# Ledger of designs, part 316: VHH binders against q84jc2

Target 1, 232 residues: q84jc2
Amino acid sequence: MSKMRNLVEEKFLEFYESWVIQLELYLHQLLIAHNNNTMSETELRHLISKLTTHHKAYYTAKWAAIREDVLAFFGSVWLNPLENACSWLTGWKPSMVFRMVDRLRKSRVVLVEAQVKKLEELRVKTKFDEQKIEREMERYQVAMADRKMVELARLGCHVGGESVMVVEAAVRGLSMGLEKMVKAADCVRLKTLKGILDILTPPQCVEFLAAAATFQVQLRRWGNRRHYVTHS
Key: E = the ipSAE of ESMFold2; O = the ipSAE of OpenDDE; V2 = 0.75 times the mean of E and O plus 0.25 times the DockQ between their complexes.

## First folded at step 19 (VHH)

Design lk9 (framework vhh_8fcz_2; at its last look DockQ between E and O 0.78; V2 from the best seeds 0.79)
Fold by ESMFold2, look of step 19:
Structure lk9 (fold): chain B 232 residues (1-232), chain A 126 residues (1-126)
Amino acid sequence: as target 1 above (232 residues)
Amino acid sequence: QVQLVESGGGLVQPGGSLRLSCAASGFTFSDHAMSWVRQPPGKGLEWVSGISGSGGQTQYADSVEGRFTIIRDNDKKMVYLQMTSLKTEDTAVYYCARMAYSELWKYLDSGKFDYEGQGTQVTVSS
């Protein structure tokens, strides 16, 4: 199974490196756009659409890869340790994105009362969905500890063709359950992002997308710089 | 200090070609993504094209894709914009811009880039 993990890790590492570099270029576009008072709503919506398409491409690639090896996404080789430490079910925690919205409200984004109400409703819905996934994951882990892991422990004292096959089947069963939970978490991430972008005006969406991309880019650059210094 | 010096602008006919150059100094050039931006008459800055620090990834505005090519030479610390099939809507002052990662929280808040050059005028007319 080492060969399969290496192939998935290599392919997704190449994809992710390219994807983040493209996000950096999109960030530059966003930074130019937010200060252009002659940019039409149509032009802003086009840029926002490019960002949403870019994020959808990430999840399309991720969902193809987790079908082959979901465990590669827990402690990913394409992420530095700081990025991995910030992960909740293989990605950013959906409810935490609202802290970014709050930061923009305190700075330069003025929200009308209708938007504030809609954002609070979305925050509550996002937290509810998040907690539902956490409870489902806990039930799955308990069930695994009670049934499959006891069986694996009993077989671990010797290894043969049949005992290896039983262990591999148990790992595949665990992987299928984890794949389902990771996809559920990703769906909450996508719904939350789309919900925020639907509530915000196009200029506000540009500010939000720039902030989100900034955080992701800076987390990667800061984490990589520390690793480079310690390994050189 | 950071300096970006644009050159290569001029007056061209529709359908013509032109190459813009940007000489960079005062920073670690290969660590920064670079973009071309332009200011058409009576409008704000428009992003045109961007290129990653290594040069391996590029992006283009839809209006220029297929007609413009962004290139960088990290040894010479140069960025170029090769423009072909020029149209009258391409008339603008063109600026070179760097991605200032170390100031990004500040630039996110204020939206400022360091546009150190004077720009170079491109005029496309019959």
Scores: ipSAE 0.689, ipTM 0.885, lowest interface PAE 1.2, mean pLDDT 81
Fold by OpenDDE, look of step 19:
Structure lk9 (fold): chain B 232 residues (1-232), chain A 126 residues (1-126)
Amino acid sequence: as target 1 above (232 residues)
Amino acid sequence: QVQLVESGGGLVQPGGSLRLSCAASGFTFSDHAMSWVRQPPGKGLEWVSGISGSGGQTQYADSVEGRFTIIRDNDKKMVYLQMTSLKTEDTAVYYCARMAYSELWKYLDSGKFDYEGQGTQVTVSS
């Protein structure tokens, strides 16, 4: 069944669909580069830069959208149920990317001891940051349930005229906290991604990015098939 | 059975133009992004251009940006590469490649990119 969408949802849906399509094209580039041992470091770095720029564009759009309606991202209509189920605070869970790195290590990617050490340090830091955010979210949810939700429920029974403004103000207040947490989570995502890319060699970066893109694309396709979801 | 058949290659002088064609069969064409890749003599396979399933989005390597144009016809199951202002460094065997979604991990794990076609030779020489 089709759900009613607000303007923010519609706009971001269009953006995201386009963004994912572009990601697929970049993925093809990454796959070719991954299989090309004759590419120079400069060429690889340029490709990596293109991908990082693409990801930055996503967050730029996201942050603009969440400023308007952060709640839209907690019901992400542009994602299928599988994608949503795998989401942590409106995106990928930072610590999960290390599992991807581990998978690469089990294949053909050889990391030197110094890289392994740095990755482990980053892993620990990332987990710590995730937990911090999770604790904050828990606190927020508890606080909201005790007071904010009661107020909204009370006001919601009498929505009309001046009451509408009060309800909207209350919702905005609740949304501000969520926005803060989402931004914090995104910060951890970006820091983690940057950290990984700084540790890995250019060829390894390409492989990592290819793997990440593959996972994202496959998750979307699998989810769409499973749930018969079409976004176009 | 997936089939990609490239054509349109040939010998051309620098500054010349060629149009490559790729005939696709054996898969849902419109659901797959398509790319052109090429293998210059003595070099590895390099990505040239890509186009989304619907044809609404395209990407180009920096080396060919502004000179090459990728287009597709989903009704005919064709993808094309219009090449203009050809340079000697464009000399290569050109292949049409589909986004093989089911094989993505295989490509990553094996380190081998699989392309189904035989390619078409493009030679740019004075």
Scores: ipSAE 0.890, ipTM 0.967, lowest interface PAE 0.5, mean pLDDT 91
ESMFold2 (binder alone), look of step 19: mean pLDDT 81; pTM 0.831

Design mb1 (framework vhh_7aqx_2; at its last look DockQ between E and O 0.67; V2 from the best seeds 0.00; counts 0 for: pae E 2.2 > 2, unsure alone 62.2 < 65)
Fold by ESMFold2, look of step 19:
Structure mb1 (fold): chain B 232 residues (1-232), chain A 125 residues (1-125)
Amino acid sequence: as target 1 above (232 residues)
Amino acid sequence: QVQLQESGGGLVQAGGSLRLSCTTSGFTFSDYAFSWFRQAPGEEREFVGAISWSGGSTDYADSVKGRFTISRDNAKNTFYLQMNSLKTEDTAVYYCAADWIPEVLEGSFSEYDYWGQGTQVTVSS
């Protein structure tokens, strides 16, 4: 039923637009904190906490919406085509953030040997977890395709309302499996984020969070400009 | 630095009640989802129940549903397991666990960040 999908999409579109606006506001605060030598460690930790809380609120809302309709998150109406094309299992790829850390280290972020060692250990763990998810997703996709193919063949031999119920049940089964995989991917994203923030000092965390928020905002702006130009 | 400390275990008669506490330190309590597990001698560790980071959702194993209640108190950095209508099969060491995610996942992809040391619950006939 197209109407059920539209309701989930409408609700999350409103949430996401507000969430991005608040992220941009936090980005402004991060940039001020980056340029301010007089902020205390307590003030920096409070700002970092606001950012982590904001990200966890996103996943809280996402996981509630996924329970209703996980397929809406594959090619989402609230994202522009560039954002959707860059998605890995409905979000940013966890290991991609290490390129950002590397770029910051080559510029202005000075890391001690202990931090470098811990970041490399985390990078290896994140890559391992990504690969585990990719392997499980492949196995699940094969099982789901086989189930779908069998049900489509059976529908070709039958008429009436039973065929609709079988298709609906198959879609429900696919949705449950995808929900599990999306949540697993989100956990890797969250654990990688936490791992980085635990290794970095508060000023370094502010720089990292500012870079991450800047990238997300720029990706949205760039994708929106191309969409508008293409249609005009 | 990080500590999860269970308390409130002990000996109780079948049909009785017991309240377990898990007091935490060394991390920001409100950032975590929490779970209770239990393990009887010679058995595998068993999921008992979980509460989301916000407290907005809870989940319970079928064997304890309706008898056990999980809650959290962010002001005290503590979460609880209220155990009612206890049975001899509830006898086990109970562990608390913390995970930096909105809610605990079931299955092989879920890894808990921190574990407590456990507290013994013994239900006598």
Scores: ipSAE 0.498, ipTM 0.774, lowest interface PAE 2.2, mean pLDDT 82
Fold by OpenDDE, look of step 19:
Structure mb1 (fold): chain B 232 residues (1-232), chain A 125 residues (1-125)
Amino acid sequence: as target 1 above (232 residues)
Amino acid sequence: QVQLQESGGGLVQAGGSLRLSCTTSGFTFSDYAFSWFRQAPGEEREFVGAISWSGGSTDYADSVKGRFTISRDNAKNTFYLQMNSLKTEDTAVYYCAADWIPEVLEGSFSEYDYWGQGTQVTVSS
């Protein structure tokens, strides 16, 4: 994408490109593991740990970046339009992963009753948490249209002096709120992921992670082809 | 079974030092970020500090910055709270906590997975 980029965007773009490359490598390993029944449980757990570590690294970098400029993540110049369209609060929607699990169940993954129950409990919790965040996000978004901001908007594009200060203050306030919301959303993502991985067996985890990574990588590829996007 | 056990608490004079330890078991230590909390009598539990899962980042409450340091030893499944220049207002029960979230630096937007039982720290004048 050819948007104006600030330093935060540039740095994170570089990071993300490298991160995605590594994800593809891990995806390859996951697929091998999935198709190779000779791997021990220990080996599978190790592979799972690599993936979770990889994801944790992403959020570590992300959270560092959003401290500087959270707004950069609401444009996400490192993502193509398709990826952005599928994003919920700057990332994947947590409740989405349960559909992935459902898809796996329809294939060859057999879940015992105890697993099914736990997954459903997790699903309910995840949805509840999502809704809480959405409500809070809405509150911030609506709050931007306060009396002062409406008046400033009415005055037109020639904003200066005190007006600029008011706008900047409002944006700062919004940014602070957005940062909290993004972190909260990310926490729900991570907790949901952890929850799923705790419920599934190591082989099931590998299959799930492979499916998730495949989806992510393919979504990126599809979007890039459609919009002729080059990230560099 | 998951366990977090605090140790190292006790009575110390103002200006003194203590090192608290939190020994863990029942989960993969290296996968968790860790935090310390404290609670004085009649007060709410408050965040003291945290260390990220990678150990590359730490955060502290303003009241303890420059005096307290958190570290972790993956080989020992233990993380620590080094408390220097202790003040009477540092008197509290100190709790250790673990979170799978990689970096929860203020403990304000995440539910910690595991908690210790707490250890008493008393700073006398």
Scores: ipSAE 0.607, ipTM 0.813, lowest interface PAE 0.9, mean pLDDT 90
ESMFold2 (binder alone), look of step 19: mean pLDDT 77; pTM 0.776

Design mb10 (framework vhh_7aqx_2; at its last look DockQ between E and O 0.79; V2 from the best seeds 0.00; counts 0 for: pae E 2.3 > 2)
Fold by ESMFold2, look of step 19:
Structure mb10 (fold): chain B 232 residues (1-232), chain A 125 residues (1-125)
Amino acid sequence: as target 1 above (232 residues)
Amino acid sequence: QVQLQESGGGLVQAGGSLRLSCTTSGFTFSDYAFSWFRQAPGEEREFVGAISWSGGSTDYADSVKGRFTISRDNAKNTFYLQMNSLKTEDTAVYYCAADWIPEVFEGSPSEYDYWGQGTQVTVSS
């Protein structure tokens, strides 16, 4: 459980800490680009590309770790308790990113009518994809629970070695299904991010990425503060 | 405008080899993962194989594993399908596809961002 760490968890925790530090460095660049207004459109697109590459690197490492041990990501210790409580299939719900978009619009960021319409279309699509994943997850959990209960009942009637093999097969089946569902959720997150960045202009993308990075860095630091207090 | 263009298809005898190319333009090639699909007449498109955005991982359908190899060349904005030991059941139109995610795999739920127009591969007995 969350009280025990394995090698996959330890390696990913090390990666994640480095990744957040680099995200904070990119945040400084985003804030400079926003505040100083000295960058050309080409320079802004370079900075935006650095951020999208950084986010893709996160998922590259996450998916490699999931391939080794997906169960390490349920109740994982590499996230602080606040970050874990916000998890929806080991991450933020994809549609929660639109709270950032809404916050930018409330600060009176100028959006053209076509951008507003495209953002609403994207929000609807993201919600639809979330609901599909939720339905599949519910069906999968019910099917696996029923199968697991039947297999465990049979295990009580079997001799040692065969009982272990049946349990191991059931665990492998569960792990494969969970890996697929986590990757599906991550794909929705990535496609939603791309959709937002394609709709926004480069200056607007910088504002959005700065807001998102600020929130993510602060959530990490705020959760760590609460964790240390709770630990003592 | 984004474009994916397949080339290298044609007629080949069973046991032979072909190399397909997918040349891309209109997007940053290194941001994308790529897949090959194929479609025989009257059938649905089926996954053939995929390569990650970095080239660090590949995935293949069981029916082609060991015979087909996918690679990418970021300098040429092109990715390839090397097909060896071809069988008559490999006859199909082959499509390349791109997706703005780090990795695609057989059974991936992700929607592909872009598709090519296809190139015919015909394997004769």
Scores: ipSAE 0.479, ipTM 0.762, lowest interface PAE 2.3, mean pLDDT 79
Fold by OpenDDE, look of step 19:
Structure mb10 (fold): chain B 232 residues (1-232), chain A 125 residues (1-125)
Amino acid sequence: as target 1 above (232 residues)
Amino acid sequence: QVQLQESGGGLVQAGGSLRLSCTTSGFTFSDYAFSWFRQAPGEEREFVGAISWSGGSTDYADSVKGRFTISRDNAKNTFYLQMNSLKTEDTAVYYCAADWIPEVFEGSPSEYDYWGQGTQVTVSS
């Protein structure tokens, strides 16, 4: 990827590259833990905690960045086109993780009835929250964006001076709305993740996290190969 | 059992200082972000401030910025609200809250996981 990048994009790109590297390291640990079954419950919980901490670090960085420029995340230069295409409001679709859980169930993961019930409840809640956010985003994109975009378009015809200031103000207004949507989406992601981890046993959590990390890493690799993407 | 317990409230004169504590149990303290809220009689509960899970970030309502400080002590499973330069309008029941979300923003759509029962703070003129 070679295009003009702003400071937020550059900084977050660097962060994300490092973050992904660390994720791969954790993935390796998860896979070892999953395959060898030699770790104690305490050790597994510690490993899970490392992963959750890692994800929290991501969102900490993200939310700091979006305060500066949320628009950077709608063109995420740190992601390849495949990753971007699979993104929902600048991240993974929360409801997607239930499909991952379903895949685990079809493998060797055995869930008790109580877990299944709780997962279903969580699924319903997650979907509801997603839809709510989608409706808000749609409203924003259709109704509010139309007005603002028309205004921006009109103002954009007059380059320079006071008009530039007005346009910038309008863009800031748009960005604030988008930031709210992104944060809302991220909250659904994190709550969903937490919900799943609370339902699953430590070994199951490790397996789930391994699957999720694998998917993320592979998606990145696939996309990079397909589009010959270099982030440096 | 999850528990959040506020302490340190009381009567203080305007211009004075007070330090509230929220002691927690029943969950992994280090995994949670924490917030303080307050509610005056007849008023809505309002955000006072928050501290991130890592402790690296804090957020405050405009009304308390520069006067209040939130901190956390993971070793004690306790987080704090240091209130300086107190005003009569700071009189309220103060609540502590915990959220697994790494950072809590004012107006966040996320719901808090756990709440304390509150402690009364009264600032006299």
Scores: ipSAE 0.609, ipTM 0.815, lowest interface PAE 0.9, mean pLDDT 90
ESMFold2 (binder alone), look of step 19: mean pLDDT 78; pTM 0.801

Design mb11 (framework vhh_7aqx_2; at its last look DockQ between E and O 0.49; V2 from the best seeds 0.00; counts 0 for: pae E 2.3 > 2, unsure alone 63.5 < 65)
Fold by OpenDDE, look of step 19:
Structure mb11 (fold): chain B 232 residues (1-232), chain A 125 residues (1-125)
Amino acid sequence: as target 1 above (232 residues)
Amino acid sequence: QVQLQESGGGLVQAGGSLRLSCTTSGFTFSDYAFSWFRQAPGEEREFVGAISWSGGYTDYADSVKGRFTISRDNAKNTFYLQMNSLKTEDTAVYYCAADWIPEVLEDSFSEYDYWGQGTQVTVSS
C-alpha cells in the first residue's frame, strides 16, 4: 500500500477521484447554463437535481466508509494539504458557503428582501449548529484525552495479547464518537445546502452551485500544484 | 397534500416477525431519505433506523441491529421495516418519517420534514 494506506483509504481515493471528475463535468454544464442563459427553468431544475444527486452519492459513500474507518477521514489521503487545511470535521465548513451567497448578492443577481431574510435566518442557524458541534467535539476530545488516550499512552508499544485487546477497544470507542461527530457535521452541511437551494431561484441556484464547484475544483488544483500531487 | 401512512402493525408473540410499510405521496420519493422511529408508553420517541436516498446506506439503533432491516421501493413510493426476533421491549407506536437527510442525530424530531401518524406494535411474552 502506498504511504501506508489501508483498504478504506484506497477505495475511497478511487471513488473520490472519479467523483471529482464528474463534478468538473457538472461544473462545465453549470457555467454554460449560467453564462448563456439558454436553458429553461425545467432544464435548470434538472441540472440542479443532478448536482444534488451527485452530492448525495458522495455522502452515501462517505458514510459507508466512515463506518469501517472514520479515522481515514482525519488526514484524508485523497486530499492535498491545502484541501485538508481548509477542512472542518472531514469536509467543508457549512458557514463558508454564505460567503458565496454574499457574492451573489453583490453581483448582478438580485435577491428579493424575503430571500435575504431567509438566508440570514439560515446563516444564524448554521452557525449555531456549527458551534454546537464544535463544543461537542471539544468536549469529546478533552474527555478522551483524559481517559482513553492516557490509557493508550500508558500501555505504550509494549503490549501483550490482552493489552492489545484493551487498546483496540479504546480505539473503537474513540472512533465511534468521531463517527457521530462527522455525521453531525455532514448533516449541517446538507441542511445548509438544501436550505440555500430552497431559498434561491433556479437560475440563482445554478450560479451558486457553479461558484461552489469552482471553489472546490480550484482549491484542489492550487493545492496539487503547490505540493506536486498527481491525483485529479 | 403530503402523506405518510404506516401499516402492518399489530399483536405478535415474542420471537415473531412483523413487516411495517410506509406509503408516501405528495413529494418526490427518490429525493428523500427515510427513517423509522418508535415510542413506548411513558418513554421518549427514539430512533429505530434510517435508509439513504438510493438505499445504499442504512443505519440502525443498537437495540435493533441484526434484527430489523429497512428497505425502500421507489416504484411503489413505499419503504419498509422488517422486524425479526421481536422482543417485548419492542412494543411501541412506530412512526415513519421522511427527510432530505437521513438520520437526525439531534433529540429534536422537528427537523424531519414529514411524519406518519404511527402504527401500534405489541409484542407479548
Scores: ipSAE 0.667, ipTM 0.854, lowest interface PAE 0.8, mean pLDDT 91
Fold by ESMFold2, look of step 19:
Structure mb11 (fold): chain B 232 residues (1-232), chain A 125 residues (1-125)
Amino acid sequence: as target 1 above (232 residues)
Amino acid sequence: QVQLQESGGGLVQAGGSLRLSCTTSGFTFSDYAFSWFRQAPGEEREFVGAISWSGGYTDYADSVKGRFTISRDNAKNTFYLQMNSLKTEDTAVYYCAADWIPEVLEDSFSEYDYWGQGTQVTVSS
């Protein structure tokens, strides 16, 4: 019925709540910068740097936690069901960010031809990296299932220390493989984010970061309202 | 404008020690994780070790664990590889690399933003 929390889950829940609160504060600053001509280019670059550092801090904490319990990040207790339903390898599918870029282009953001070309090159690279990860994950899952079946068949012939050691090795192998795949996916997410910010001008970066933070915060708020209502 | 410059390579006797430095310019040093790679003639480039952007996490290849130590000095925009108990198998060109991500990954999905030109380390028997 309900999942019991462990130390990794409790620590990361506390971190995540604080992290989202700070993201909301940065969102307010981004909206002020977007709606007013009060900030210089230097000040905009500083704000953009704060947002990128904030995202890197998230992954720093996540990767430390993954080293202890990667499985906690598949169906995370700190996310509501809507947020978890949107997960691809413990986060947003990296290429989904381009749907938001496309929406901004159709609305008010005007990009020059050189920027459009670079963004399309980045989109292709991001999708290529996603497909590589998906292929590796599928091969890994097949290999892990085959190895687990061999190890489980071996258990029928042995008892005691050898059987425990074989099961422990299989569990470690699964966790190690998942950790590798999650980190690979996170690298694509981070490099795609950086790539977009390197192509956009500082005002465009502020608008993009505001849209991204708005979506993340609103997805959390919407999912929390539905969670509180409790469906029958 | 970005440059990574290795230094400290040279000839050393087996069992000896050597310290490599990688001095950087053209980017904000504290934003980057760093790694060392090496390549012997006719072989693929192999991972040696890495240090996170914060310096709080290090990782090493099994072949060098316990003998090599990576450190960074944000004030000097430099990171280091201290190599102790050197073996003839450690002979290679050593490269430093930088990546914007929090921790450098050794797998094939990782892309490094910048590479140095390499420094030769030769360990004599």
Scores: ipSAE 0.493, ipTM 0.769, lowest interface PAE 2.3, mean pLDDT 81
ESMFold2 (binder alone), look of step 19: mean pLDDT 78; pTM 0.796

Design mb12 (framework vhh_7aqx_2; at its last look DockQ between E and O 0.56; V2 from the best seeds 0.00; counts 0 for: pae E 2.5 > 2, unsure alone 60.1 < 65)
Fold by OpenDDE, look of step 19:
Structure mb12 (fold): chain B 232 residues (1-232), chain A 125 residues (1-125)
Amino acid sequence: as target 1 above (232 residues)
Amino acid sequence: QVQLQESGGGLVQAGGSLRLSCTTSGFTFSDYAFSWFRQAPGEEREFVGAISWDSGSTDYADSVKGRFTISRDNAKNTFYLQMNSLKTEDTAVYYCAADWIPEVLEGSLSEYDYWGQGTQVTVSS
């Protein structure tokens, strides 16, 4: 609350607050569906579709926002410090969800051998894709201190006129690179999510999505309590 | 059975216009993002443009920006490529593709879920 926010931050904060509220509503529905087992397969699929659509809405908003200011997402003011600390390239770590799947396997969820195999394949692929992005990020971070940037940094105390324009252009260039990496990461997230949902049965999907949503909501709550953060 | 079928290709003079359609079946149209690709003889298949889950988000290759427009009609399970101010270098087989994910940054064509068979577009001088 003590940090000034730019327009992108303010807009996305508002969006995210509403989005989280809706997520909590869906979580409630997921939990009901999971605990009561009263819903038909068609109903479950419909619920799953609602959740996936909800997530897609998030990324639609995110990608629109990052085109304007990707840097806003590297200091996400709509998240508490705990949420931010647990973020990987502005979102959840894709490989993390397999821990959730593993937890499901140890609970009521019985996966057939074919599912287990496919999940393992997906896990390997996801991990590979994460590493690829991480390597790229590392490269990018190292390359950031190129000759041009070093020179610009040196001029930092004397920036005026054309120098300001040059610096702004450089920053925009850097931002574009970051945007690509963020989008790449989001793609891995979405691919992983889709992959899991394609492997699991509708009841299993509901359980998985419930677990994921629970984790997200609880993480937010824990962080808010710990840091006395309110976003409303 | 998943199907993507391109139509609307053909011969057109430079400066002319052409509208391609991709009609889909076998999956929930609204859940997918769509893209157009093209492949000229002897060249690699290249990205032309894409439309996300919502009609408000589109992306185009620099070579076609301002000339080409992609749209989608969920009611018809069809998305389109409007090509204006066509150039001879636009000559290619045009492919439509579908993906559950709107952003494919990896550049791998294999990342797309579904592909059409392609339609020939020939722009004459």
Scores: ipSAE 0.419, ipTM 0.744, lowest interface PAE 1.4, mean pLDDT 90
Fold by ESMFold2, look of step 19:
Parts: sequence; structure tokens; C-alpha cells
Structure mb12 (fold): chain B 232 residues (1-232), chain A 125 residues (1-125)
Amino acid sequence: as target 1 above (232 residues)
Amino acid sequence: QVQLQESGGGLVQAGGSLRLSCTTSGFTFSDYAFSWFRQAPGEEREFVGAISWDSGSTDYADSVKGRFTISRDNAKNTFYLQMNSLKTEDTAVYYCAADWIPEVLEGSLSEYDYWGQGTQVTVSS
């Protein structure tokens, strides 16, 4: 029997396919802007705004899907997502984006000292926000274990429906906490992106967004070849 | 320079209505989610309501649900709070806030990018 994805996961993957197609169209515009020395700052900022709007649309759709079923984004790891909090909540660790900035800096993007200092400050803030999320997850793990243990002890003389209700309540509490934490991690990702774009000049932003879009498109092409067997 | 400026506060009798405005400048208004907060004397700042960046969702504190309505006008770079059926306990300084995220998150894990200076609302018995 085939490995079935749940309904929430399937709907989000359909959204994501359309989202990547539009990202590819924006990538072409970014490459044209990179090669066009006559584009005004206003035109570049408009294109950059289209990309940031596109990324916000991604998170808008993701958060709607997470509200329906956050556990769909953790796969088959019921009740142990808390143990795996250090493996990062449903995405790339936010600070990993700075490796792309570092690569561009070594190749073709020339940064002045003021930009380098601001990027390092942002990197430190992003890592601090990551650690804050990890600390909140640790507190959540302890609080949920304590509450779950008390509720099970109070109902421990009953078997069947009451035990199922206590487990269902614990799972519901876990899901709500995980939703909050995944959204917090996504906010760090999105605000780090914004912070980078605010530090870079418009031509540098175009370079960065083109590299990021290329990476995301390549990741999807790899996924399509491995998991869905598509041709185009 | 980014600015958020509240207006429309004042004195109103219980049962009355008042409309607060938050006029913004220095950023692209349509990129932001917005919230209203209030703070009564001697109390902590309290969430009142929020609207998402695309106006796709709104959220309200239970104490104001059904009486207050949040809206935004991207053409005017302005965010509103319509307050109906006002009660004495609605007396507070009201603040607007903006954040570059799809929607406002509950709790301390979300930091607002910008705050207004506040406008006094006083509801008399």
C-alpha cells in the first residue's frame, strides 16, 4: 500500500508547487535586473518587494496549514517532537542563511565595513532568538510532562475511554504549543531575511535573492526527481 | 523615519462610540500586521486586537469582542479601531503597534517593530 500523506500535507504541497513556479518567474526577473545597469533604485526596490511579499505568502499559507494540523509537518514523530527540538522546528535553522551571505561576500558581493558590522550584529541576534526558542521549548516539555503525569495519576484507576481522553488532551496541548513554536521559528526566519535585505544595497539584495531562489528551486527539483518522478 | 501616530482619543459617555486612527509613515504599510493595545493606570499593557498584513484575519481580546472592530486602509496608510458600546473599564491609553510578519503572535516570542505614543480614551459614567 502506498505511503499516504495526510490531507493537510497534500494541500500544502500543491500550494508549494505553484509557489515555486512563481518563484522561478521572479528568479528570471532578478537575473535580468542583475544584468541591467540602467534600472533605477525604485525599480529594484519594487522587484525586491515582490520577492519579500512572495515569501510572506509562503508563511501565510504554511501557518494556515499548521493551524489545521501542525503534526503533519513533523511526520511520524508523535509525542517526541519535544525531544527533537534541537533538530529545528520544521525547517532550516534561521542562522543558516548567513552561509549564503558569506558565500556571496567571498565571490562577487563587495560589502563595506559598516555592512559587515551590521550583518554580524544581526547574526548574533538571530542566534540569540534561536536559543530563546530552544529555552521555551525546554520549558514547554517540562510543563507538559508534569501536567500529563498529574492528569494520568488522577485518572489512573480507569482504563479505556477516560485514559484515551487524557491522552487526547495531552496531544491537543502539545499540538498548540508546537504550533506556537513553529510560528516563532518562522518569524525568526522571516525577520532575519528582512534584516539582511535592509543592510544590503538594492543591487546586493538582487544578488542575494537570486542565490536564495536558485537554491530553493534546486531543492524542489531534487525532491521531484527523488520522491515524485517528474519530467519537464 | 518611521512614525506611528494615534489620534481620535478623548472623553466619551458610557454606551457611546469612538474611533481611533493610527497614521503611519516611513515604511510600506501593506507589508505589516497591526495591533491595538491599551494600558489603564496601575495595570499592565493589554492586547485589544490585531489585523494581519493581508487583512485575511482579525483577532480580538475577549473583553472587547463584539464591541470593537479593527480595519485598515492601505490607500491612506492608516489603521483603525472602532469602539462601540463603551464601558468605564475601557478607559486607558491606547497604543498602535506594527510588525513585519504575516500576523501578530501571542506572547513574548513576538517583538513589535514599531509603537505609537498612545492616545487617552476616557469613558465617563
Scores: ipSAE 0.464, ipTM 0.753, lowest interface PAE 2.5, mean pLDDT 79
ESMFold2 (binder alone), look of step 19: mean pLDDT 76; pTM 0.770

